# VH-VL binders against q96il0: the designs that were tried, part 125

Target 1, 167 residues: q96il0
Amino acid sequence: APERGAERRDTAPSGVSRFCPPRKSCHDWIGPPDKYSNLRPVHFYIPENESPLEQKLRKLRQETQEWNQQFWANQNLTFSKEKEEFIHSRLKTKGLGLRTESGQKATLNAEEMADFYKEFLSKNFQKHMYYNRDWYKRNFAITFFMGKVALERIWNKLKQKQKKRSN
Key: E = the ipSAE of ESMFold2; O = the ipSAE of OpenDDE; V2 = 0.75 times the mean of E and O plus 0.25 times the DockQ between their complexes.

## First folded at step 5 (VH-VL)

Design d40 (framework fv_ebronucimab; at its last look DockQ between E and O 0.01; V2 from the best seeds 0.00; counts 0 for: pae O 2.4 > 2, placed apart)
Fold by OpenDDE, look of step 5:
Structure d40 (fold): chain C 167 residues (1-167), chain A 120 residues (1-120), chain B 111 residues (1-111)
Amino acid sequence: as target 1 above (167 residues)
Amino acid sequence: EVQLVESGGGLVQPGRSLRLSCAASGFTFSSYGMNWVRQAPGKGLEWVSWISSSGGSTSYADSVQGRFTISRDNGKNSLYLQMNSLRAEDTALYFCAKDTEYGSWSFDYWGQGTMVTVSS
Amino acid sequence: QSELTQPRSVSGSPGQSVTISCTGTSSNIGAGYDVHWYQQHPGKAPKLLISDNSNRPSGVPDRFSGSKSGNTASLTISGLQAEDEADYYCQSYDSSLDAYVFGTGTDVTVL
């Protein structure tokens, strides 16, 4: 069986932002924008007495964040590559060199770039539609679990108050 | 017939300067970008510098940036490379190379090269 | 120095086909920049062999062909002849360096 040479898919490094918040923080931390996705990573706080429902919510938020980071990192990489290819191809078609007479890197005008953006958006329209759909589904789920966690916390507070009145 | 003839190579000490020349013939010199490419003894090709057809735009490899200056005289059909602060690693055969055409970014004609040796 | 990666040497018998690979990065071949190929015989200047990935200049035999896919370009020599013994270099442009880049070179030997 011929060993299928694993095409090293240049998987955008799953750049888990190495942003390590201070250990003693009781809050979620927001990191600087990721260099690939341009999204700010969030480090979620883990309470000492995290309930199973709170844990589920935290995991869902983390998974959704990772999903978003990966999507936009890949999208931005694809965009950059296709943009560069478009510019190169167009410059060549026009008989233009790598640099202008002023010594600057040769670029296309806004009108020509508008064509690129239109084509790129058209090509990726379905991908963006699926992304948006999934984004709404994920956020709906997160919101739903946030509600459940809120209710659980209220219930626990009420039980504690009842115990204090009985003693 | 297109001809490119390099000259100005020689033995120099480190830190000294040298100016290379390339005489072009057989084509409209002012219509094409020109390049310098070097080859160290027993090594591969290394691009050094590019200049636009008009001479208004230039580019350099990082290895020579700030030390080398490419220029041209379209009236004399001549390309130049001023090399300052020469180093041992600059020892190479230096080729003059013509751009194929605007937008192709390849080199269709090469000279025979001129040897530059930087040694103490 | 960002060089395109080539095999050090390739060998074949007369009449055989040999292929030379040229592997780049996302900032050069993978960015869509064209690849060009040069042939250099010992003690001679380089000669343009293939331009713009697959274009053969006038005077280049049809046994030479070029292709590009992803981050890799290839030069194929079909019907290898003794006169094809030479060094071969790929060349492209790197946007991150704003420079032309050459491959490491491949020595082709005819056995």
Scores: ipSAE 0.171, ipTM 0.705, lowest interface PAE 2.4, mean pLDDT 89
Fold by ESMFold2, look of step 5:
Structure d40 (fold): chain C 167 residues (1-167), chain A 120 residues (1-120), chain B 111 residues (1-111)
Amino acid sequence: as target 1 above (167 residues)
Amino acid sequence: EVQLVESGGGLVQPGRSLRLSCAASGFTFSSYGMNWVRQAPGKGLEWVSWISSSGGSTSYADSVQGRFTISRDNGKNSLYLQMNSLRAEDTALYFCAKDTEYGSWSFDYWGQGTMVTVSS
Amino acid sequence: QSELTQPRSVSGSPGQSVTISCTGTSSNIGAGYDVHWYQQHPGKAPKLLISDNSNRPSGVPDRFSGSKSGNTASLTISGLQAEDEADYYCQSYDSSLDAYVFGTGTDVTVL
């Protein structure tokens, strides 16, 4: 519903605004696992006087989360589809039906499934190498900007203390 | 090594539609955000649209909002721009441009562009 | 819409230094957003020359340097060569438009 809070957001010149609308969080929030990726999304707080550096960090974290969720959602779907195809192919080769006499899906035991896991890992090795490289690059960048934001906030607090000590 | 090749430009009447494509190679396409930037004949550069590396987020210049749609297919290493309700002011050379590595908000590789002419 | 303001043209003799200014507003450069520079020769695509105010990408000669102070960024070419004759654009982000913005462009002429 279109509802606005009764109070204006804090406009302090340094640091993040501490004002919270009565029905909204002033902090990042971690949500439930996504159905497809099985990863928990972060819902990011946007203060009114967000600095350019804070904005860059937030957008980088948001984009990294999108990228990570998309990668694992796609990998989970591919894994499931290829697993079923492998089982069907091996059952056919063994002359067995797709269903047991009880009507449930026929499966292979863990030893029989070992061939699938080896094939899947081998097929996707380079894709996961590129993913790992990018994951480390993204997390290094995020950490770097987190450090810069922390220094910016410390500097702003020191300026405010110096102003309070002077009239 | 990095290549961006635009296609799909041409002559089109006002009010009609056109779809641009950009084929990417020489880098991990799914790791980077992508942009369309245009340049009218004899004029400067104008940013048109951006799409995040996953395709989950997009943004548009006010001049094209509601008429253009950016999309990507990471499986085909391809970026697209669907242009509807074209106007004479959309006449330009359209470049595909890659975001620089994380946090810079700059464009490190550009294609050679595809020309779109909107004329009666 | 807010474009970043650049001089229409600048010129210099070979070996001299030229400086191109890029002036923004309180919603872009003045707000603290970084400035990037591109070189565009006639009939060619733009090339990233300077990122993040002063960073030179690999392969860019060290005669190109960038700086930013307050509401203005500058690109300096300190050993002007004939091949530097081109158009130069600055670029930043504008928070009021939620958009990337380019400068008006500067034609550099080598005399």
Scores: ipSAE 0.563, ipTM 0.831, lowest interface PAE 2.0, mean pLDDT 85
ESMFold2 (binder alone), look of step 5: mean pLDDT 93; pTM 0.946

Design d41 (framework fv_ebronucimab; at its last look DockQ between E and O 0.37; V2 from the best seeds 0.00; counts 0 for: pae E 2.3 > 2)
Fold by OpenDDE, look of step 5:
Structure d41 (fold): chain C 167 residues (1-167), chain A 120 residues (1-120), chain B 111 residues (1-111)
Amino acid sequence: as target 1 above (167 residues)
Amino acid sequence: EVQLVESGGGLVQPGRSLRLSCAASGFTFSSYGMNWVRQAPGKGLEWVSYISSSGGSTSYADSVQGRFTISRDNGKNSLYLQMNSLRAEDTALYFCAKDTEYGSWSFDYWGQGTMVTVSS
Amino acid sequence: QSELTQPRSVSGSPGQSVTISCTGTSSNIGAGYEVHWYQQHPGKAPKLLISDNSNRPSGVPDRFSGSKSGNTASLTISGLQAEDEADYYCQSYDSSLDAYVFGTGTDVTVL
């Protein structure tokens, strides 16, 4: 009995191209779109005198980015796989080969593909709803912390001005 | 109701390995960071490790750095702690702990713990 | 590990108020990191009592209150009850260690 080769679940290689920004950068860096997620990674700058609130904000932003990268990488892989399976199944049903007479990969028409998209969206509706909910919660939290950090910075500037006037 | 159930604890000899598991339910597991915290018999709480919601970020206490590995499977709602090169000082009740909310570095739910005993 | 310092034990009579101190350093509480408090009964898992210095989670009685000043955080238990007999731990973050840190723990006894 031939050992059915364990389909190596192509786990999206965690190899997010770690775009290493120049060491001397005082700013956040945006990398090129990731090949799996199609999202641009951001490398967050760490200030020398980072406050606890700034650190929390930075970590929250970083974690949110990682969460987004992973979600879309997995979603895109799933989409690509299911799309290919759908095309192959439909071509087989039509008695068509996987390649045209010209040697090109056989494709389905726009109407047939519309059916795939509808089915895919329907199947993944709940997953997308959970994603959206979590996305809003994360961004709300980020915005909230951005406000706190802004207020902290204003307060620190005011204190410094008062100290300079007293000397 | 939020539930965290630890498993995998036991008696092991020094230098051996053990893998702990935590099964999560009652919340969206993939949305929250998770932690391991341990308590030696008759001692206080010690934070051991953290993993982000996606698993992309991890951190460890110095006492376990290089020996322990935290991981998660969001599809199985499971948290893991691979413990290698175990020492007598690793003897403790190990708790799985959930992060409270985004931006809060507190733990709102804890499991009952699983006991790890490292003895010759 | 830089542990937060707590008194080993605190005792009070029913109906009294007791305060537990948690003293940190310039790299944790003094740096401005929030302090959280946990209650642990014998043989039980810890329970979150206070988050973010003074916030009470749902289901925590009003008799528990938290405060923070300088390098020291405090948990006050007003109207002490027999059920409050437990170990109490403060928790924060330490920037020098890049780690969460717990207090040494305080045993609260009701006389």
Scores: ipSAE 0.819, ipTM 0.937, lowest interface PAE 0.6, mean pLDDT 92
Fold by ESMFold2, look of step 5:
Structure d41 (fold): chain C 167 residues (1-167), chain A 120 residues (1-120), chain B 111 residues (1-111)
Amino acid sequence: as target 1 above (167 residues)
Amino acid sequence: EVQLVESGGGLVQPGRSLRLSCAASGFTFSSYGMNWVRQAPGKGLEWVSYISSSGGSTSYADSVQGRFTISRDNGKNSLYLQMNSLRAEDTALYFCAKDTEYGSWSFDYWGQGTMVTVSS
Amino acid sequence: QSELTQPRSVSGSPGQSVTISCTGTSSNIGAGYEVHWYQQHPGKAPKLLISDNSNRPSGVPDRFSGSKSGNTASLTISGLQAEDEADYYCQSYDSSLDAYVFGTGTDVTVL
């Protein structure tokens, strides 16, 4: 994907995490868990002499992180919302309030909640299968490019060592 | 079967705005980056804009920077291009295009395009 | 936006081979960015023909092949057929523009 040059901070859109890496950091940063996705964002560094392979790897990692965080943030919010709606509906059917005498949220026992978990899993089965397929594809691609970048860096070090020795 | 259908094109005077839409089906829309590419009548292809699969990263060709805004709604499998301050040189057939498999930086599926004509 | 240079037209007889060049600069093809190729019939959307210099997507006939060397990529159509009459575009990424760039396009004619 196209992007602006080295002047851009190479972080995921993670401002909500309250993590502020140094403006000219020389390496990737791992921030605190995002409160919606529960994933730790990586803040990616753009070196000034980034090779095409390095750029492609970085963009793939950035976009995979964005994709992964969006998926889990949406799933976590949907899960929490539907769980509370399920509990509310079942408590009303039983003639019970939403809060206990102590002010804590009323709950259903694990057996009663099993219906919710089963329904949620069934409802999201296809979505999670597609997510798993894409997750594997993305991680295979990332691993492949990591290997290519590692080999490129080794070759550059050997080239640099050979040049210095011949001088 | 992957399908991309653009809409929202039309005839408009310079300085005005249009909003293009692209409806996607046949693939997991939220897993892929999307692009707008345009083709002026009788001319070649010109990349316009990119948006990442989550919508968290966007980029624009210099010719449209500051005037066009790309966006997406993954819940509706839809891609958008808001075009403001339109100029005669923006006259083109506008395609939406899907990024290929990860790491390729190519476009494997295209819509048939929607025509935008900017003329007095 | 920078354009990759292609010949305006190329022609050949049925069964012959034709080659389309795509020449870039040190900020795109010459920097090491991959080249992709698209076929566009009149009134139709472009179709991805070759990705990553030489990869042929599923459903693309094996008579289409691609290569890249230095600042130049090439698309070769072996065994030219009437259905191959179309416009062909190369595409890469340009680091100085921070943008995808297309070639100027080549009209392939089957005589």
Scores: ipSAE 0.511, ipTM 0.805, lowest interface PAE 2.3, mean pLDDT 86
ESMFold2 (binder alone), look of step 5: mean pLDDT 92; pTM 0.944

Design d42 (framework fv_ebronucimab; at its last look DockQ between E and O 0.01; V2 from the best seeds 0.00; counts 0 for: pae O 4.4 > 2, placed apart)
Fold by OpenDDE, look of step 5:
Structure d42 (fold): chain C 167 residues (1-167), chain A 120 residues (1-120), chain B 111 residues (1-111)
Amino acid sequence: as target 1 above (167 residues)
Amino acid sequence: EVQLVESGGGLVQPGRSLRLSCAASGFTFSSYGMNWVRQAPGKGLEWVSYISSSGGSTSYADSVQGRFTISRDNGKNSLYLQMNSLRAEDTALYFCAKDSEYGDWSFDYWGQGTMVTVSS
Amino acid sequence: QSELTQPRSVSGSPGQSVTISCTGTSSNIGAGYDVHWYQQHPGKAPKLLISDNSNRPSGVPDRFSGSKSGNTASLTISGLQAEDEADYYCQSYDSSLDAYVFGTGTDVTVL
């Protein structure tokens, strides 16, 4: 008996990628695109001797990733719903059925869909502006911490070299 | 006045075939999509099949896919449902339903139905 | 079969108002597809009662009204009359099934 596909509860995907990298990985892993957000999840490597600064950077990167996954998953869901509603409404207005005479699902042409896209973008303009602003803020912060971590690593290497010269 | 009259129902054994007919009058039959909807005794309504105005497009419920075939003859103002490999669960009153004149994906006129009983 | 969910039964006294809910999913009502309502008296064919969520076809009394919000549609019968005793079905379209879908049906009783 073919297992009746579980009702995909369109629950807003909890941004946690189910991608599990191998336990002994010494590097970051990139998963396949998420089915809702279409973004590739990243599993960040945790060094054995992770410094507090490195930990802060890793957490910031992880939080930013989760934020992006959630945003685009929700945006894509909203887009899909509104698109479907638009198509249905326009087909109804035209007196068209569910399917064309050729047996295909009835759809709108590119020109008609252009109106939908324009309206959708207009409606979501402010949301996208806020997203972009926050995206830059997060990435600037990440870059800043990357710089700090780099400096810390250089300093630690220099200290180790000095200790080796004194012995 | 719009009229839809179903016929062809009866008692059949499982695995057998039956063909239902619906005679339409009072409207331009060739201008509208047509549907079959069934109702098991004491149960709710279940959509079965759709056919476009020209007959070029058809659709089926999963429960009947591959077993039932909807067709129409616009010259005779007639709708048909060929039912093959009948099962006990196909026992129902079968209605012919017309697509709405407004194209709103509702059914504005229904027949009185024809009873199909599948029993050993 | 992805049926729209309706209460099994609703009852009211003559002159009262009753409401029947119809709950769907993101692939039907929640996708923006319109909801239609049908009335079926015992031993009779269904009759279109409400189309396009709230439109009353010709000959349908004003006491019948429809609405839709989110994944749920509602039929309200105001000033319930004895002749309103019937089964009521909601209907929509499901894009995931590429099929018309009906509600489970609601038996309205006039007390």
Scores: ipSAE 0.028, ipTM 0.611, lowest interface PAE 4.4, mean pLDDT 88
Fold by ESMFold2, look of step 5:
Structure d42 (fold): chain C 167 residues (1-167), chain A 120 residues (1-120), chain B 111 residues (1-111)
Amino acid sequence: as target 1 above (167 residues)
Amino acid sequence: EVQLVESGGGLVQPGRSLRLSCAASGFTFSSYGMNWVRQAPGKGLEWVSYISSSGGSTSYADSVQGRFTISRDNGKNSLYLQMNSLRAEDTALYFCAKDSEYGDWSFDYWGQGTMVTVSS
Amino acid sequence: QSELTQPRSVSGSPGQSVTISCTGTSSNIGAGYDVHWYQQHPGKAPKLLISDNSNRPSGVPDRFSGSKSGNTASLTISGLQAEDEADYYCQSYDSSLDAYVFGTGTDVTVL
């Protein structure tokens, strides 16, 4: 029976990129950069006869990607939102409008904006420290399971060679 | 000190809905997957549902598929279980459980549970 | 739903060793999925006792040990103490159900 080619979903209304790999792909796929996180998602291949160890590795990689994309999407949105709120608050404290007479968005000078950047870094320091710690923990675990999967595959190949030789 | 506190249990009639909550503290909630596990009175443990650390992946036991919805709010350090179309067999103590460290998918911390009773 | 099989009860005197078996099928333990163990005292939440077949989390006494072979996992409590009197559950993953599964539970009594 004939097989259909790659299938792609239509554009998403929420502004996130929706990329669907071909149904019969044998390889991981790397999609376009996510609008909010700026990271490229990997679409992980699920091999036939996936071992328990291979399944653990795949799920760990998938969930790590989800976690990483969520962190950076949220951090990018928070940075932008808090920057606008800081500018708005300081302009109101100074008795100034949110727009100039020409209708352009009012801003603060570089010295005033430095206060925002310092406050943002200080406020988010612990969050980024925990992110870095968890990022290293996740990648150490992924590396460990990649090694275990590699050894499992080598052992299975040796077992198959032993079986053929004994025939 | 990891703490998980469930709430929202109670007595409800069959066919009704109930929403459970789990408040988490003492760890970075957004870094770990979360689970619901239940225990009927005098019975053993039954896994109910899982949600990944980001909330992007969920899974359910066959007995609750299509009726229960797991969700989380990482900004509030909270896990939820929306239970619709409740049945008598859903009567149980419901535990919130945290996934272990990465690469070890056991449940290393549990709450005290919240009791759900479904009866006419 | 599939459950892992455990003996209903096991008993021993203080200082003795007891072993709890956990028997699965080719879709869970027999497929190579890891086994975890939980201790539950009456009226309390379960506590992780052994992870990944034999790993003992920090704070768990070294008298608790676990192993796995074929379709069966075992939890051994050496030097049994009064506070070990509790229910014990094994847990694994079942590929045919695409679900985590628990054992039937074992009531450990210290005589």
Scores: ipSAE 0.374, ipTM 0.734, lowest interface PAE 3.7, mean pLDDT 85
ESMFold2 (binder alone), look of step 5: mean pLDDT 93; pTM 0.947

Design d5 (framework fv_ebronucimab; at its last look DockQ between E and O 0.01; V2 from the best seeds 0.00; counts 0 for: pae E 4.5 > 2, placed apart)
Fold by OpenDDE, look of step 5:
Structure d5 (fold): chain C 167 residues (1-167), chain A 120 residues (1-120), chain B 111 residues (1-111)
Amino acid sequence: as target 1 above (167 residues)
Amino acid sequence: EVQLVESGGGLVQPGRSLRLSCAASGFTFSSYGMNWVRQAPGKGLEWVSYISHSGGSTSYADSVQGRFTISRDNGKNSLYLQMNSLRAEDTALYFCAKDTEYGSWSFDYWGQGTMVTVSS
Amino acid sequence: QSELTQPRSVSGSPGQSVTISCTGTSSNIGAGYDVHWYQQHPGKAPKLLISDNSNRPSGVPDRFSGSKSGNTASLTISGLQAEDEADYYCQSYDSSLDAYVFGTGTDVTVL
């Protein structure tokens, strides 16, 4: 008897992309879009001789990715639920059934849906503002650490060249 | 008073066909969607099919899709369910149920049901 | 078939309050579709008890009340009476199935 797959609670999965890159990868891998967030997950490469600064950068990038995945997964779920509720409520208000006389699922027209989008955007305006603010902060931090890592790599290359000249 | 009276039930063999009827009275039949709901002996309620007030829109449960056909004659205040390729699992008391309102998606009046038994 | 989940049975003494839960999914109750409740006595047709989450049709006593929150709807019977002994079913619509869905049913007994 095929095990009836457990009803996956449509809780936005904690953003661990099930995408597993090949073990021998020497670069970052980009997965397919996540079904909930619609964002492409990135698997970050871990160098064999990763410096503490490189590790901090990688961690920050990973945390920021997880944060983005979770935010958009939840936002998309909320949007879908509220949209369906709006359609249902409006159909009832109009005295319409589940299906049209043509046998199609009853839906709202673009004009009616414009009201939903306006309301949804208004309701979530502050949430999006906070998201944008935090997005900039996180990306600024990532950029800053990228600069530090770049400087560290330059310094290490210079030291290696000096040692080769001295021998 | 609203009345719904089902008929056409009986004992049939698997693979055979049966047609159920529901006679409606006490309301404007053509103004309301109609449904079939069934209840297997000692089991819960299962929605079977819906037809809109005009008959232009129909829907079916997956369990009966492709085998059952719902129809109505508004001139005769009658609802029908053509059941083809009957199975043992189709054994149930079949109710006709009236939509409360076109947009309510609830059923305010039910018939007493007609028993369909599918047995070899 | 995706049925709404109800407790199999609920019991109470006369005058007590009992609550029946109806748990759905993101494609039915959680999507915002309304929940309706039916009462069925043995050997009788179902009767609409609550429509549109909390609306009582004419002739339904005020001791019956309905509510909905998240993926769960509830029917409360206050001041339980002997005549309330029956099966109770919740009903909604599932958008993924494009079908009406009933709950598994709850047998209410009066002790």
Scores: ipSAE 0.024, ipTM 0.646, lowest interface PAE 4.3, mean pLDDT 88
Fold by ESMFold2, look of step 5:
Structure d5 (fold): chain C 167 residues (1-167), chain A 120 residues (1-120), chain B 111 residues (1-111)
Amino acid sequence: as target 1 above (167 residues)
Amino acid sequence: EVQLVESGGGLVQPGRSLRLSCAASGFTFSSYGMNWVRQAPGKGLEWVSYISHSGGSTSYADSVQGRFTISRDNGKNSLYLQMNSLRAEDTALYFCAKDTEYGSWSFDYWGQGTMVTVSS
Amino acid sequence: QSELTQPRSVSGSPGQSVTISCTGTSSNIGAGYDVHWYQQHPGKAPKLLISDNSNRPSGVPDRFSGSKSGNTASLTISGLQAEDEADYYCQSYDSSLDAYVFGTGTDVTVL
């Protein structure tokens, strides 16, 4: 008979509905990959004595995660849709059906697909430039607040040591 | 140029409803949280409601909780405020306000506002 | 409903410095939340003047400066000009209300 922990572990990697972070976790949790973005969400820990600076950092990390997931989910969907439309259009122009003799979807070879990849990259160049700029701005802001939180924690430990020595 | 244009204000009786809209342009609307802020005639500014960039998180001032609903349509670059069970104290000029860049909880661009008057 | 306290009005002659205070409580400014400042001319929308206590956005003259200490934030206009005549509001976040809060507003008059 398998162990309950082992059965839960096997189910969790295959089943999104079974994922449930512990109620009283002291740590961030990483969930299963989102089916649209292929990114793993982080489930952020909220300490009982969260400072305003720690709260701002946590919300910024949460917002950045949501933004990144939304971007890649949209891009993956757009890429898949436009790729299929391109293939269908080229097959139709060649007088071919959408399915092969075996019934599976017809495709184009790598040389035929090169036009799609070039056109897609060119069309989306500006969007990816803005994504990269925004990604760096967000990561700089996160790093900045991580530094401020680290300094705050050092100050709090120093003040606590001073109180113990004076008492 | 960033622009925010509110609409949907007007004169209504207490207990009735209004829906405010805010049309956004000149920035990537879906990257920023949005707010409604109101100002009663001759009075100061009062924050009303917030919605995150995705629409996944909302919050409300206690004075409007349960009566107002903030929403957004990122495909139309539009922000909305559904105001139900209106009271005389809701009479104000309502502003649409954009969150600043990341890591700041401030409002860098504002519309000119739409006036809501609740009077019998 | 504003929770942050500002003086109702301040006045100054052209070229003088004026300072506007913004006093909060232990659940907002006193808890360590940042303070932001807005300028509002009559019949116009507010404009962000100072963010994150002391950061001056692009296009804001360098005569505007901000600071924060304890429960109190301050906005200083160090070379008062006629166009500075307006209402000024501070803003922060309040953890007990889980809400953004504005100050009561200060009417700046240039004599």
Scores: ipSAE 0.274, ipTM 0.693, lowest interface PAE 4.5, mean pLDDT 84
ESMFold2 (binder alone), look of step 5: mean pLDDT 93; pTM 0.950

